# Designs tried in a protein design chat: VH-VL binders against PRELI domain-containing protein 2 (PRELID2). Part 14

Target 1, 189 residues: PRELI domain-containing protein 2 (PRELID2), of Homo sapiens (Human) (q8n945)
Amino acid sequence: MGVSVDVHQVYKYPFEQVVASFLRKYPNPMDKNVISVKIMEEKRDESTGVIYRKRIAICQNVVPEILRKSLSTLVILCWKKVSILKVPNIQLEEESWLNPRERNMAIRSHCLTWTQYASMKEESVFRESMENPNWTEFIQRGRISITGVGFLNCVLETFASTFLRQGAQKGIRIMEMLLKEQCGAPLAE
Below, E stands for the ipSAE of ESMFold2; O stands for the ipSAE of OpenDDE; V2 stands for 0.75 times the mean of E and O plus 0.25 times the DockQ between their complexes.

## First folded at step 5 (VH-VL)

Design q02 (framework fv_patritumab; at its last look DockQ between E and O 0.03; V2 from the best seeds 0.00; counts 0 for: pae E 16.8 > 2, placed apart)
Fold by OpenDDE, look of step 6:
Structure q02 (fold): chain C 189 residues (1-189), chain A 123 residues (1-123), chain B 113 residues (1-113)
Amino acid sequence: as target 1 above (189 residues)
Amino acid sequence: QVQLQQWGAGLLKPSETLSLTCAVYGGSFSGYYWSWIRQPPGKGLEWIGEIYHSGSTNYNPSLKSRVTISVETSKNQFSLKLSSVTAADTAVYYCARVPDYYDFLTGDYMDVWGRGTLVTVSS
Amino acid sequence: DIEMTQSPDSLAVSLGERATINCRSSQSVLYSSNNKNYLAWYQQNPGQPPKLLIYWASTRESGVPDRFSGSGSGTDFTLTISSLQAEDVAVYYCQQYDSYPWTFGQGTKVEIK
């Protein structure tokens, strides 16, 4: 059974500004966990104007040492499996489809690391707010499914839930800051 | 060296529409907000509005109902239209560049300006 | 709107002496999240557009002489010319870009005494 976290945020900034901030969100000094972001692929559909981008993000492993040690102690018999959790960095793949004409962007992210133990996926969308066209709505759904860890599933699920939630909140904070820095105060209602 | 050149009619009658254009030379049009600022003779500066290369705009609420800023990216130009002008709209109008990444990349703010265009509204 | 008020309106200073211009905002232009003041200073000569001198309240624009400096935080800011030169005779404006619409001070005319 997986853990899901839903996030809904409205940025009181135009779509283009929000997207611009998002695309340069990482890496930045506010989130030292993100080491690097590389564009692996980018293409534009000439007919639709949709811009597809694939990026790989390298992040520091933020699994607590206590959990790593606990897993190591409890799963002595599966040394090979536990060692994978001790990787210094994790990799995330992000695919995005930006439609400038329709002023929407879809994002899919998943973790390339620890796929044998967990599946982490996020789906997000940026779009103009129905409430105000000068605002941008952000909707994100994150899901982590943990497989094969047995009694530790609960602990890992809790961690995963916290991780997703905190990550989302942090991301929002970063976005707000970036938008402020770039655009000033948000547009009034 | 980035340079902004601006042009448009300098004499208008009341109720006419002010139209100015600013062209960007020697630099990228992308990655910047393009602003219009005006200055009545002997007075201070008033920010009119701005436009991003993608077409997103922000206007001064005091002028929003009469102001339209547009871009023509193919020509590296952006324009200002101000409708229903009165004597109060008599001013030198400036175009200016504001980097969108001024906080991270260039660090510069409103660093490049046009030379200004005097627009006089008179009966 | 954030109102910007400069003081004095006019300032006469002897060559080589310090010139100080103050700018006050009706609201804080300090952003707590990044601890930056969204304030700029401009110099304007007759018949010319404003020239950017300072941004982020204290960062000097490239090419601006060292004698120009900006200080302050929150609502009170100061532009200082440490040693006034003849070419510094101009009108100076402060501007906030913390919130739309961007607003300018009324200007301070600096003259040689």
Scores: ipSAE 0.014, ipTM 0.570, lowest interface PAE 8.3, mean pLDDT 85
Fold by ESMFold2-Fast, scan of step 5:
Structure q02 (fold): chain C 189 residues (1-189), chain A 123 residues (1-123), chain B 113 residues (1-113)
Amino acid sequence: as target 1 above (189 residues)
Amino acid sequence: QVQLQQWGAGLLKPSETLSLTCAVYGGSFSGYYWSWIRQPPGKGLEWIGEIYHSGSTNYNPSLKSRVTISVETSKNQFSLKLSSVTAADTAVYYCARVPDYYDFLTGDYMDVWGRGTLVTVSS
Amino acid sequence: DIEMTQSPDSLAVSLGERATINCRSSQSVLYSSNNKNYLAWYQQNPGQPPKLLIYWASTRESGVPDRFSGSGSGTDFTLTISSLQAEDVAVYYCQQYDSYPWTFGQGTKVEIK
């Protein structure tokens, strides 16, 4: 069984401002689960102007805390026996392709920590809105399936779904705050 | 034109490990997902798993405990290992390419396929 | 898992006649945010690997003859061969790529009457 989290958001700000805010999004006081984000690789295609970036994000492993708060004795007893769930941090790889000429940016994200137990693909795009060229459309799709941890497969998929939805909500709020702080009020219709 | 060449052991006994390799010619290895698909004789297709050029993997849950896919980027190759084989693993095994971004979100269909390797598991 | 069911299992069509193959998914494969159906069609001739025909439900792969077309949305999809040729005798498979694991239909065998 797998889970899917879908996000469709319109930011009433120009593309360049939204992308700049996204690249400055973490670390942020509103989401202390993201410990660090480092640029590992950056290159520009001179003919197309496309900028490729590879970033590694280090995030706190919140699974122990989430399972503890489940209030289910069976769930708590099961995860304590699975050593892979006790890693201190989760490492995520993000690749992005920013096309300033076409005013779009594609993003791919992969989990590096739980590859044997989780299948995950997260894809996102920022692009100029078709409704208004001064607005930016953000579409994100996360797909995750967890296997190989026995009874916890369904439990962890439920928690992953909740975690991804809460993460998406926090991400949207952080972006809105950064845009208001650095770019002023949203642009009206 | 991009071509995929595959090779590996064709005859195995139960409990052994299946090992197959796929090499990419005539195109870029980087930026793509590379997949393994199998087909038992006279039956349909089953997706085994995929690997991104950087080494990130996604596996079919039904095979996940037995499957390992790896890349050798310097040689433009990726490989499949399937442990603890049984007669049910008898199939033609295909390697294939997943195309790069189409309209900003990836379509996980396979546009280039290897010729296939028949693997027979018998005692 | 999303289950893919094709119908019919086997189809006999005369040369030059229309062949229609159906594919049904147990869940919608339409992603509303990009309005794309995550559905592909493959052709497999005896002794050959599958060949991509259609992706995104209705987009024809480069080099595929225009007699092949795909249609449908959500859970019900159709592959149409408008005028069957001898080389079209093959097994056809649909594939969803909306959710892991990617799954295929059981196949539809197209034969000449």
Scores: ipSAE 0.458, ipTM 0.792, lowest interface PAE 2.6, mean pLDDT 83
Fold by ESMFold2, look of step 6:
Structure q02 (fold): chain C 189 residues (1-189), chain A 123 residues (1-123), chain B 113 residues (1-113)
Amino acid sequence: as target 1 above (189 residues)
Amino acid sequence: QVQLQQWGAGLLKPSETLSLTCAVYGGSFSGYYWSWIRQPPGKGLEWIGEIYHSGSTNYNPSLKSRVTISVETSKNQFSLKLSSVTAADTAVYYCARVPDYYDFLTGDYMDVWGRGTLVTVSS
Amino acid sequence: DIEMTQSPDSLAVSLGERATINCRSSQSVLYSSNNKNYLAWYQQNPGQPPKLLIYWASTRESGVPDRFSGSGSGTDFTLTISSLQAEDVAVYYCQQYDSYPWTFGQGTKVEIK
């Protein structure tokens, strides 16, 4: 069955500033695991003003190192039995729909690596906060379902969920750093 | 208001390749998974696979070795190829839309279906 | 694969009476984190493609009459037609969308008695 990782964050910055920082989030020296980000497509719907963008991120695969350092018998057994986890890099595809008129942005991403064994999807929304129009709400849901490795599916799902949760927390820290650097102190209540 | 129209050859001989195309009208092509489902005469439904705008696919493992689903985004079309057909592949083939996950309230069910194409594989 | 089993295979019900269709999955399709059941119901009238009726086990699709309702959780689900109409003569399918591959029940044929 799948595992979900959910995030809700309020950035005390206007929508435009948050989106600009998000679109420049990588590469960042605080996240050494992201090697490169390439824009593959960009389209503008003239009738609505919606901007579609597709990006491919290439990340260093640190999964084998994390598995090797684990003391869990099941995690060690998983590492030794699943050679596909040893690829050097992970590819992530991200699609975004920026609506400047409605002041929201939807993002959908999934992992291109290991697709024969896993379904990893992430959906996010940035939107103007209902509490304060100078603040931006960020809502994210990640889902993981692993198939084709039998009993070890649960072990791999638990590990992947932990990795994504830690990645989401790191992403929030990077966003706050970029917003502070580019836009100054957060806006008051 | 989204409409799916499908076409392709309806009569095949064993070992040939089934090829069907589905065109999307009246709605966005991007942001959705597009699915193929089949139904042998008088029997139930079998999910074949799906494809996303990016070309990313998920296939039913029972058919994976013989199935290719592809997209032609410039034409708002996606297609199904099933190789090495036998009489067991005789079915009505449907294309369908999987709702956008954008709203977070939708899932991987099929909310819009094509009218179906009967494909008969002779013996 | 998650196996979906429907009962009965066929059902004859008088016009205006209640029809009840059961669906059982071989594994739970309830996702505890969001408390949602990844289960849909479809209606297929003779000679027509399937039509979505219910998703998330109990949410009616837009335009579906309120005589159709879904219930259940985990592994056991029910589609209920509270007052059968002539146009409801069809085969009904449940479908799970919790884990690949997506799978359907074998179908339940509903007829007028």
Scores: ipSAE 0.000, ipTM 0.456, lowest interface PAE 16.8, mean pLDDT 79
ESMFold2 (binder alone), look of step 6: mean pLDDT 92; pTM 0.947

Design q03 (framework fv_patritumab)
Fold by ESMFold2-Fast, scan of step 5:
Structure q03 (fold): chain C 189 residues (1-189), chain A 123 residues (1-123), chain B 113 residues (1-113)
Amino acid sequence: as target 1 above (189 residues)
Amino acid sequence: QVQLQQWGAGLLKPSETLSLTCAVYGGSFSGYYWSWIRQPPGKGLEWIGEIYHSGSTNYNPSLKSRVTISVETSKNQFSLKLSSVTAADTAVYYCARGLDYFWSGESDAFDIWGRGTLVTVSS
Amino acid sequence: DIEMTQSPDSLAVSLGERATINCRSSQSVLYSSNNKNYLAWYQQNPGQPPKLLIYWASTRESGVPDRFSGSGSGTDFTLTISSLQAEDVAVYYCQQYDSYPLTFGQGTKVEIK
């Protein structure tokens, strides 16, 4: 089985402002689960103008907290049998391709932790809105499947669905606060 | 023009470990998902798993306990290891590139394939 | 897992006639946010690896003859060969890439009458 989480958000701000806010989004006091984000690689293609960035994010391992909140002794005991889920932090690799000439940016994220238990692929794009050129469209699709942990496969996928949707809403609020802070009020319809 | 060259042992006994390697020539290794797909004689296609140049993997759950895909980015190579083989693992094994359209999101359609390696498991 | 079912398992078509192959997914492969169907079609000739014909359900891969076309959305898809030629004798596979694990249909063998 698997979980898919999708996001479609329109930010009523120009592309350049939205991209700038995204790149400075973390760390942020509204999301304490993201500990750090470090740029590992950055290069520019002179012929296309595309800017490639590779970032590593270190996040708190929230799996123990999610399982603890279940209040199920059986779930907790079964989780303790799967030692790999006890890592202190989760590492995520993010690659982005910013195309300033075409006014779009593609993003790919991969989980570097838990690769033998979780299959994860996240794809995102920021692009100028077809509805209004002063607005920016954000489309994100995450796919995650958890295997190899017995009945916890379904339990963790159920929690992941709820957790990821809540995380998406938090991410939207962080972006809106940053855009207001640095760019002023959203552009009218 | 991108080409995939694959090689590895073709004859195995039950319980042994299958090891195959795929090398990418004529194009960028980075930024693509690289997959292994197999086909038993006279049967259909089964996706085994994929790897990104960073080492991040996604595996078919039916094979996850036995499969490992690894990457050697400096050589533009990726490899498949499948442990504890049985006669049911007899198949032609293909490496393939996942088609990529970044600005529209993603694609895991396979646009470039290796020639295939026949692996026979028999006692 | 998303199960892919093709029909028919085999068909015989005369040279110059239209061939149609159907593919049904057990779950929708349409992603509503980008309005794309995560569905591909492949051709496999004897002794050869599969060759990509169609991706995004209806987009023809570069170099693929225009007699090949894909259609459909959600769970029901069709590959059409408008005028069968001798080199089109092959097994055809549909594939979903909406969710893991990636899955293929069982294949449809196309033969000449």
Scores: ipSAE 0.015, ipTM 0.645, lowest interface PAE 8.2, mean pLDDT 81

Design q06 (framework fv_patritumab)
Fold by ESMFold2-Fast, scan of step 5:
Structure q06 (fold): chain C 189 residues (1-189), chain A 122 residues (1-122), chain B 113 residues (1-113)
Amino acid sequence: as target 1 above (189 residues)
Amino acid sequence: QVQLQQWGAGLLKPSETLSLTCAVYGGSFSGYYWSWIRQPPGKGLEWIGEIYHSGSTNYNPSLKSRVTISVETSKNQFSLKLSSVTAADTAVYYCARDEWYYDFLSGYFDYWGRGTLVTVSS
Amino acid sequence: DIEMTQSPDSLAVSLGERATINCRSSQSVLYSSNNKNYLAWYQQNPGQPPKLLIYWASTRESGVPDRFSGSGSGTDFTLTISSLQAEDVAVYYCQQYDSYPLTFGQGTKVEIK
């Protein structure tokens, strides 16, 4: 009834470089499904120095293609009556709180489409590693719940689990590529 | 310092829609998930669902067909509607804040409203 | 769904003695990458909402007396009250926040002998 996926990664790069690479992550040729990312809101707290950003990402909806390839005739026949399957793009809202003084950044992401049938919540943090202050720890938790689409609930949950896991791996690869490209070799232990 | 004040109808008949509202005072409404949790008399706690200030929701699958949680960000309020009530929906309903820190991810509840007893009887 | 089971359903302990409450989850709530257990404990006094005592299985909430402690990992957790006080007479609930839906144990009632 619900899907949960967890990520833990240590980037052997200073916090400021990792945050800069994260904010420049898209557009990227390794992930053509992300069409655009726009900053909708940005403000700084004068007392704490915390920088808040709200970004909207527009991504290609890949759910119809996945369902189309491996599902029964009944699912295909019902496709056009389920609005989640008709949407060409999905919108993801991302909020981040960057704390330069404490060298951490919290991120919350959630889906603005599909809300009748699916809910998605992703929480992430970048922080200075406990092992080495020149390294950055990334921890992310994603949770998805799908209901209200009848017999499609289990099918969509199975694919959601796969896409969360594959998406996380792709995100890590993109970050490693950007860090090497922009900052050079990782820092030694 | 953070206070949750809740209100709504306490007596319902079967088939009616339950409607409760929770208002947040003394702290930031934005940046948190806000939950509804219920407790039938003499029984344990059941999580109903949560909402973010932007309107994004997560519901307990057992109740999803009947539950709607909405937010009024300008008033720092969020509301629960539960349709087609029966005697099994008789419970104390609580609103609560999902706590988190910048270096922690969470879904535990640090502040709770006082509770609203909802009785469903004919 | 992760099912949370507490034991015992009720417990009578003399003032000043140790109270031990157990909680078992049907699936592990340990996130191996950060070595954290997604498990919280609450205290509920009659007529009041639950109050957070412990989160991350063993971290005590600010303002909670040090006689309360949490322990355990994976699927088996314990809340310990080292020296029961009269004000500790309450129902105690464990809660997992590893996966949706969020779920609670059935509760353990602590009474004085």
Scores: ipSAE 0.082, ipTM 0.681, lowest interface PAE 6.3, mean pLDDT 81

Design q08 (framework fv_patritumab)
Fold by ESMFold2-Fast, scan of step 5:
Structure q08 (fold): chain C 189 residues (1-189), chain A 120 residues (1-120), chain B 113 residues (1-113)
Amino acid sequence: as target 1 above (189 residues)
Amino acid sequence: QVQLQQWGAGLLKPSETLSLTCAVYGGSFSGYYWSWIRQPPGKGLEWIGEIYHSGSTNYNPSLKSRVTISVETSKNQFSLKLSSVTAADTAVYYCARDSYYDLSGAFDIWGRGTLVTVSS
Amino acid sequence: DIEMTQSPDSLAVSLGERATINCRSSQSVLYSSDNKNYLAWYQQNPGQPPKLLIYWASTRESGVPDRFSGSGSGTDFTLTISSLQAEDVAVYYCQQYDSYPLTFGQGTKVEIK
């Protein structure tokens, strides 16, 4: 079976503010690995009001840096044997469906780089919190499958899981900083 | 209404490569995962793999390196190749759409199926 | 892999009576972050592709009659047909979509008694 990484976060801010901060998250000084994010396609459904966006993110490939700091010789050797993972940049495709009327937004992301060795699928939802209508719930599930490395697939999946979980935490910190700076103090009630 | 039309070879000899294609009509190809699922005669369903319009794939490990799914986004088509077939690969092959973009894995639209028979 | 086991393998029910099909997963398919069960039910009529009936264990797909209902959580799930009709003679499959590879139960054949 592949590896799953879960995120569940409540932002104590209204839905519209959280979505706006998410869409303006990059570039950001807290994450210099994201080089650019460009909107490739944007469409509005006139009957439902749903806004579809397709964005391409270009990120610095940090695998070489991470390999140099790894404590596992097997992990380092395994990644070094897969030359395609050493490309200078990685590309991520993100599609989102924003429903302003129902106050929810679905996001689907996947990696365009490394597809011959690894498959990564990420699904996320922002929605009005069930606990408080002035808060926003964010739920994200990432799934990873690694193939083509034989007996080392499990080792690589463990490494990828750890790396993605750390990246998710960084993303949460960036969102919290943006919300405080752009929207003021969180709403308790 | 969204419809899936599928076609490909129905009769194969052992060791040959199975090739099937699925075309999407009446709706968006982009933004969904597209799967191949098979069903041997009188038996249950087995998920083969899925593909996104970008070419990103997930495969069932039980089929190992025999499976390749590819996409031709300009034609709204995706294709299955299964190499080194044996009699155990005899099945009806379906293409299907994952309908829930905030979820994955539930299939709301299916092709009609293609019977593939592998015999000497 | 998550193994899906259905019971019974076959079921004979009189027209108008209740039919119950069970599905068990070898691991929980409950997603803790959104508290949803990633489980679907399909109906396959002879000679036809499967048709989605239920997703998220209990949500009925659009156009599916209300006599079909799903219940359960974690590892144990049930599909109920409250009043069996002739067109409900089919094989029913459960499917988990919590983790890869996606897996189906072996199927339950529903017949008229």
Scores: ipSAE 0.005, ipTM 0.527, lowest interface PAE 12.5, mean pLDDT 79

Design r01 (framework fv_nepuvibart)
Fold by ESMFold2-Fast, scan of step 5:
Structure r01 (fold): chain C 189 residues (1-189), chain A 122 residues (1-122), chain B 107 residues (1-107)
Amino acid sequence: as target 1 above (189 residues)
Amino acid sequence: QVQLVESGGGLVKPGGSLRLSCAASGFTFSGYYMSWIRQAPGKGLEWVSEIYSSGSTIYYADSVKGRFTISRDNAKSSLYLQMNSLRAEDTAVYYCARDEWYYDLSGYFDYWGQGTLVTVSS
Amino acid sequence: DIQMTQSPSSLSASVGDRVTITCQASQSISNWLNWYQQKPGKAPKLLIYAASNLETGVPSRFSGSGSGTDFTFTISGLQPEDIATYYCQQYDSYPLTFGGGTKVEIK
């Protein structure tokens, strides 16, 4: 079994403001699970104008807390048997390609901590909206293929589902808050 | 090995109904967007419908909107197309196709099934 | 609704020739265009995605280029197994649309 996320959001703000808010999103008091974000690499392609960034995020491992709040005896038993999932922090790698000329930005993220148990591909795009050039369309697609066996699958599936769902919802709320604080009211048609 | 196998096609009278199925194997079906694409005899390709991986987002071509319903069962790795109020112009080979995404979120159909023929005739 | 105009509708060429097919979108689609090959009685096969990227396992004689509204697909050194109908397809917006196809025949 796998887990997927589909997000399609329109921010009623210009592309440049949305991208700036996204790049300033973390660290953020609203999401204390993100401990730090460090830029590892940044370069500009002179011919295309594309800006490449590679960032590493260090996050609190929330799996133990999520599992402890579960009412499922099976989930609790799975968690107790798999100590590898109890590491204190997880690392996420994010690569982004910002194209200021075309007014779009592609983002790829994946987890570095549990690669032996799951294959993850998560992609996001911010682009100028087709409905209004002063609005920004955000599209996100992710899939996780869980390759664990037996009891490990229940823990990984519960984690992946909760992580993607809560992450998407929290991310949208943080972006709306930052855009209102830093850019003012949304633009109307 | 990725494989998509369509079934459910056949001969039906105008105004009738058919349900097409697509059985997927060799990949994590629940992680992929899926489309139905059709081709009338001797004609070109026409996109019919797409469903996102979770089933949350669905799109239809205007020619089938209100008559066709796309759905999926991720537990069974199966894609479906319920076709109602069929017309002669719906006669075509119907293909099931997997939608893969490039890093810039542009999509493409990297694997297709063999197709199943639907003939709408009196 | 994005209209994809593909030309020519058909062509005949000799083995070893360079074959060029064009595809024009009614509005800008950036590089969100794919090319497919369809042999008689078979399902289409992906050759090129995102305008210029060659799919794994596809021979290097196939190539694509273009952005915005004008796109080109090229076969360098046509082979007998390349006789087929070729289709372009945009992925910029729904509904997804295909070009009318180009039938490539050998003389």
Scores: ipSAE 0.006, ipTM 0.494, lowest interface PAE 13.1, mean pLDDT 80

Design r02 (framework fv_nepuvibart)
Fold by ESMFold2-Fast, scan of step 5:
Structure r02 (fold): chain C 189 residues (1-189), chain A 124 residues (1-124), chain B 107 residues (1-107)
Amino acid sequence: as target 1 above (189 residues)
Amino acid sequence: QVQLVESGGGLVKPGGSLRLSCAASGFTFSGYYMSWIRQAPGKGLEWVSEIYSSGSTIYYADSVKGRFTISRDNAKSSLYLQMNSLRAEDTAVYYCARVPDYYDFLTGDYMDVWGQGTLVTVSS
Amino acid sequence: DIQMTQSPSSLSASVGDRVTITCQASQSISNWLNWYQQKPGKAPKLLIYAASNLETGVPSRFSGSGSGTDFTFTISGLQPEDIATYYCQQYDSYPWTFGGGTKVEIK
């Protein structure tokens, strides 16, 4: 079974400013769940000008916090069955392709934790808005799939949507705050 | 020209091993996810395995878990499939295929370029 | 695993006919469905991605539609070079799964 969340946002700021804010997004006091982000690899394609970056993020495991806010006895019982979900931190790998000439950037993120049990990935694009060249369009798609290991489904299915939606909303709020603080008021027209 | 060329197929006895290779050319190999898909004689397509562009994340079909290992060498623009403990039901043409990079990102994952295939026959 | 049920298994039609193939997913896959064409002795070729998007260089007589669990692939005005087996494939979740294929032949 799969869970997916789609996001479409327009930032009323130029592409270069939005990309710069994205690359400076973490660490951030508004999101204590992201512990660190490290650049592992960076290279430029001389023929296209595309800049590739690979980053690894270490995040707090938020499953226990989400479960604490749940009132479902069945959900809590299922979670207690599976010690594998009680890791302290989650690792995410992020790959990005920035095209400065065409003013677009693609990002693919995926979870390195729990890969034997679930696929968790997120795909995003920043691009110049078709409505206004001083605005930036952001489209993001998150997916969580259970790989069919049985009893983990009762926990992961329940919280997959919440995990993706909370992550997306927090990310947007942080970006809006950074853009406003670093670049001033949005460009209205 | 964008191309994928498979090699390494052949006749092998049950319980034996084979290593398949897929050589990529004409594109930036390190920017693409890569998959192996197989097709038994006269049958339909079956997805076997996928490896992400960095090589860190790998998925397998249940039928091959524990027996097959997918890997890649981005410096050599090559994809591999190590096949161990081969069974008669593994007899198939094996294709490698690329999954598009950032230009097709918004539309999700599809296999836009396929190799010609390499035949693996498992028989006593 | 998501099961993809494709129908019919085979069909025969005349040049110029409209050919329709259907594909059903065992659970909702949104629009995350591709269609491939495979000619005898050849590797598959992508025709349609994300249910309804025509791949570059593919003739406009090919089209796809649907979302959720029910999908349709159509050839408007069958040509001799369209003789092939056609496959749907979901990419909503791992493992990726294909339909059983539809063999299209000329009468």
Scores: ipSAE 0.005, ipTM 0.563, lowest interface PAE 10.9, mean pLDDT 80

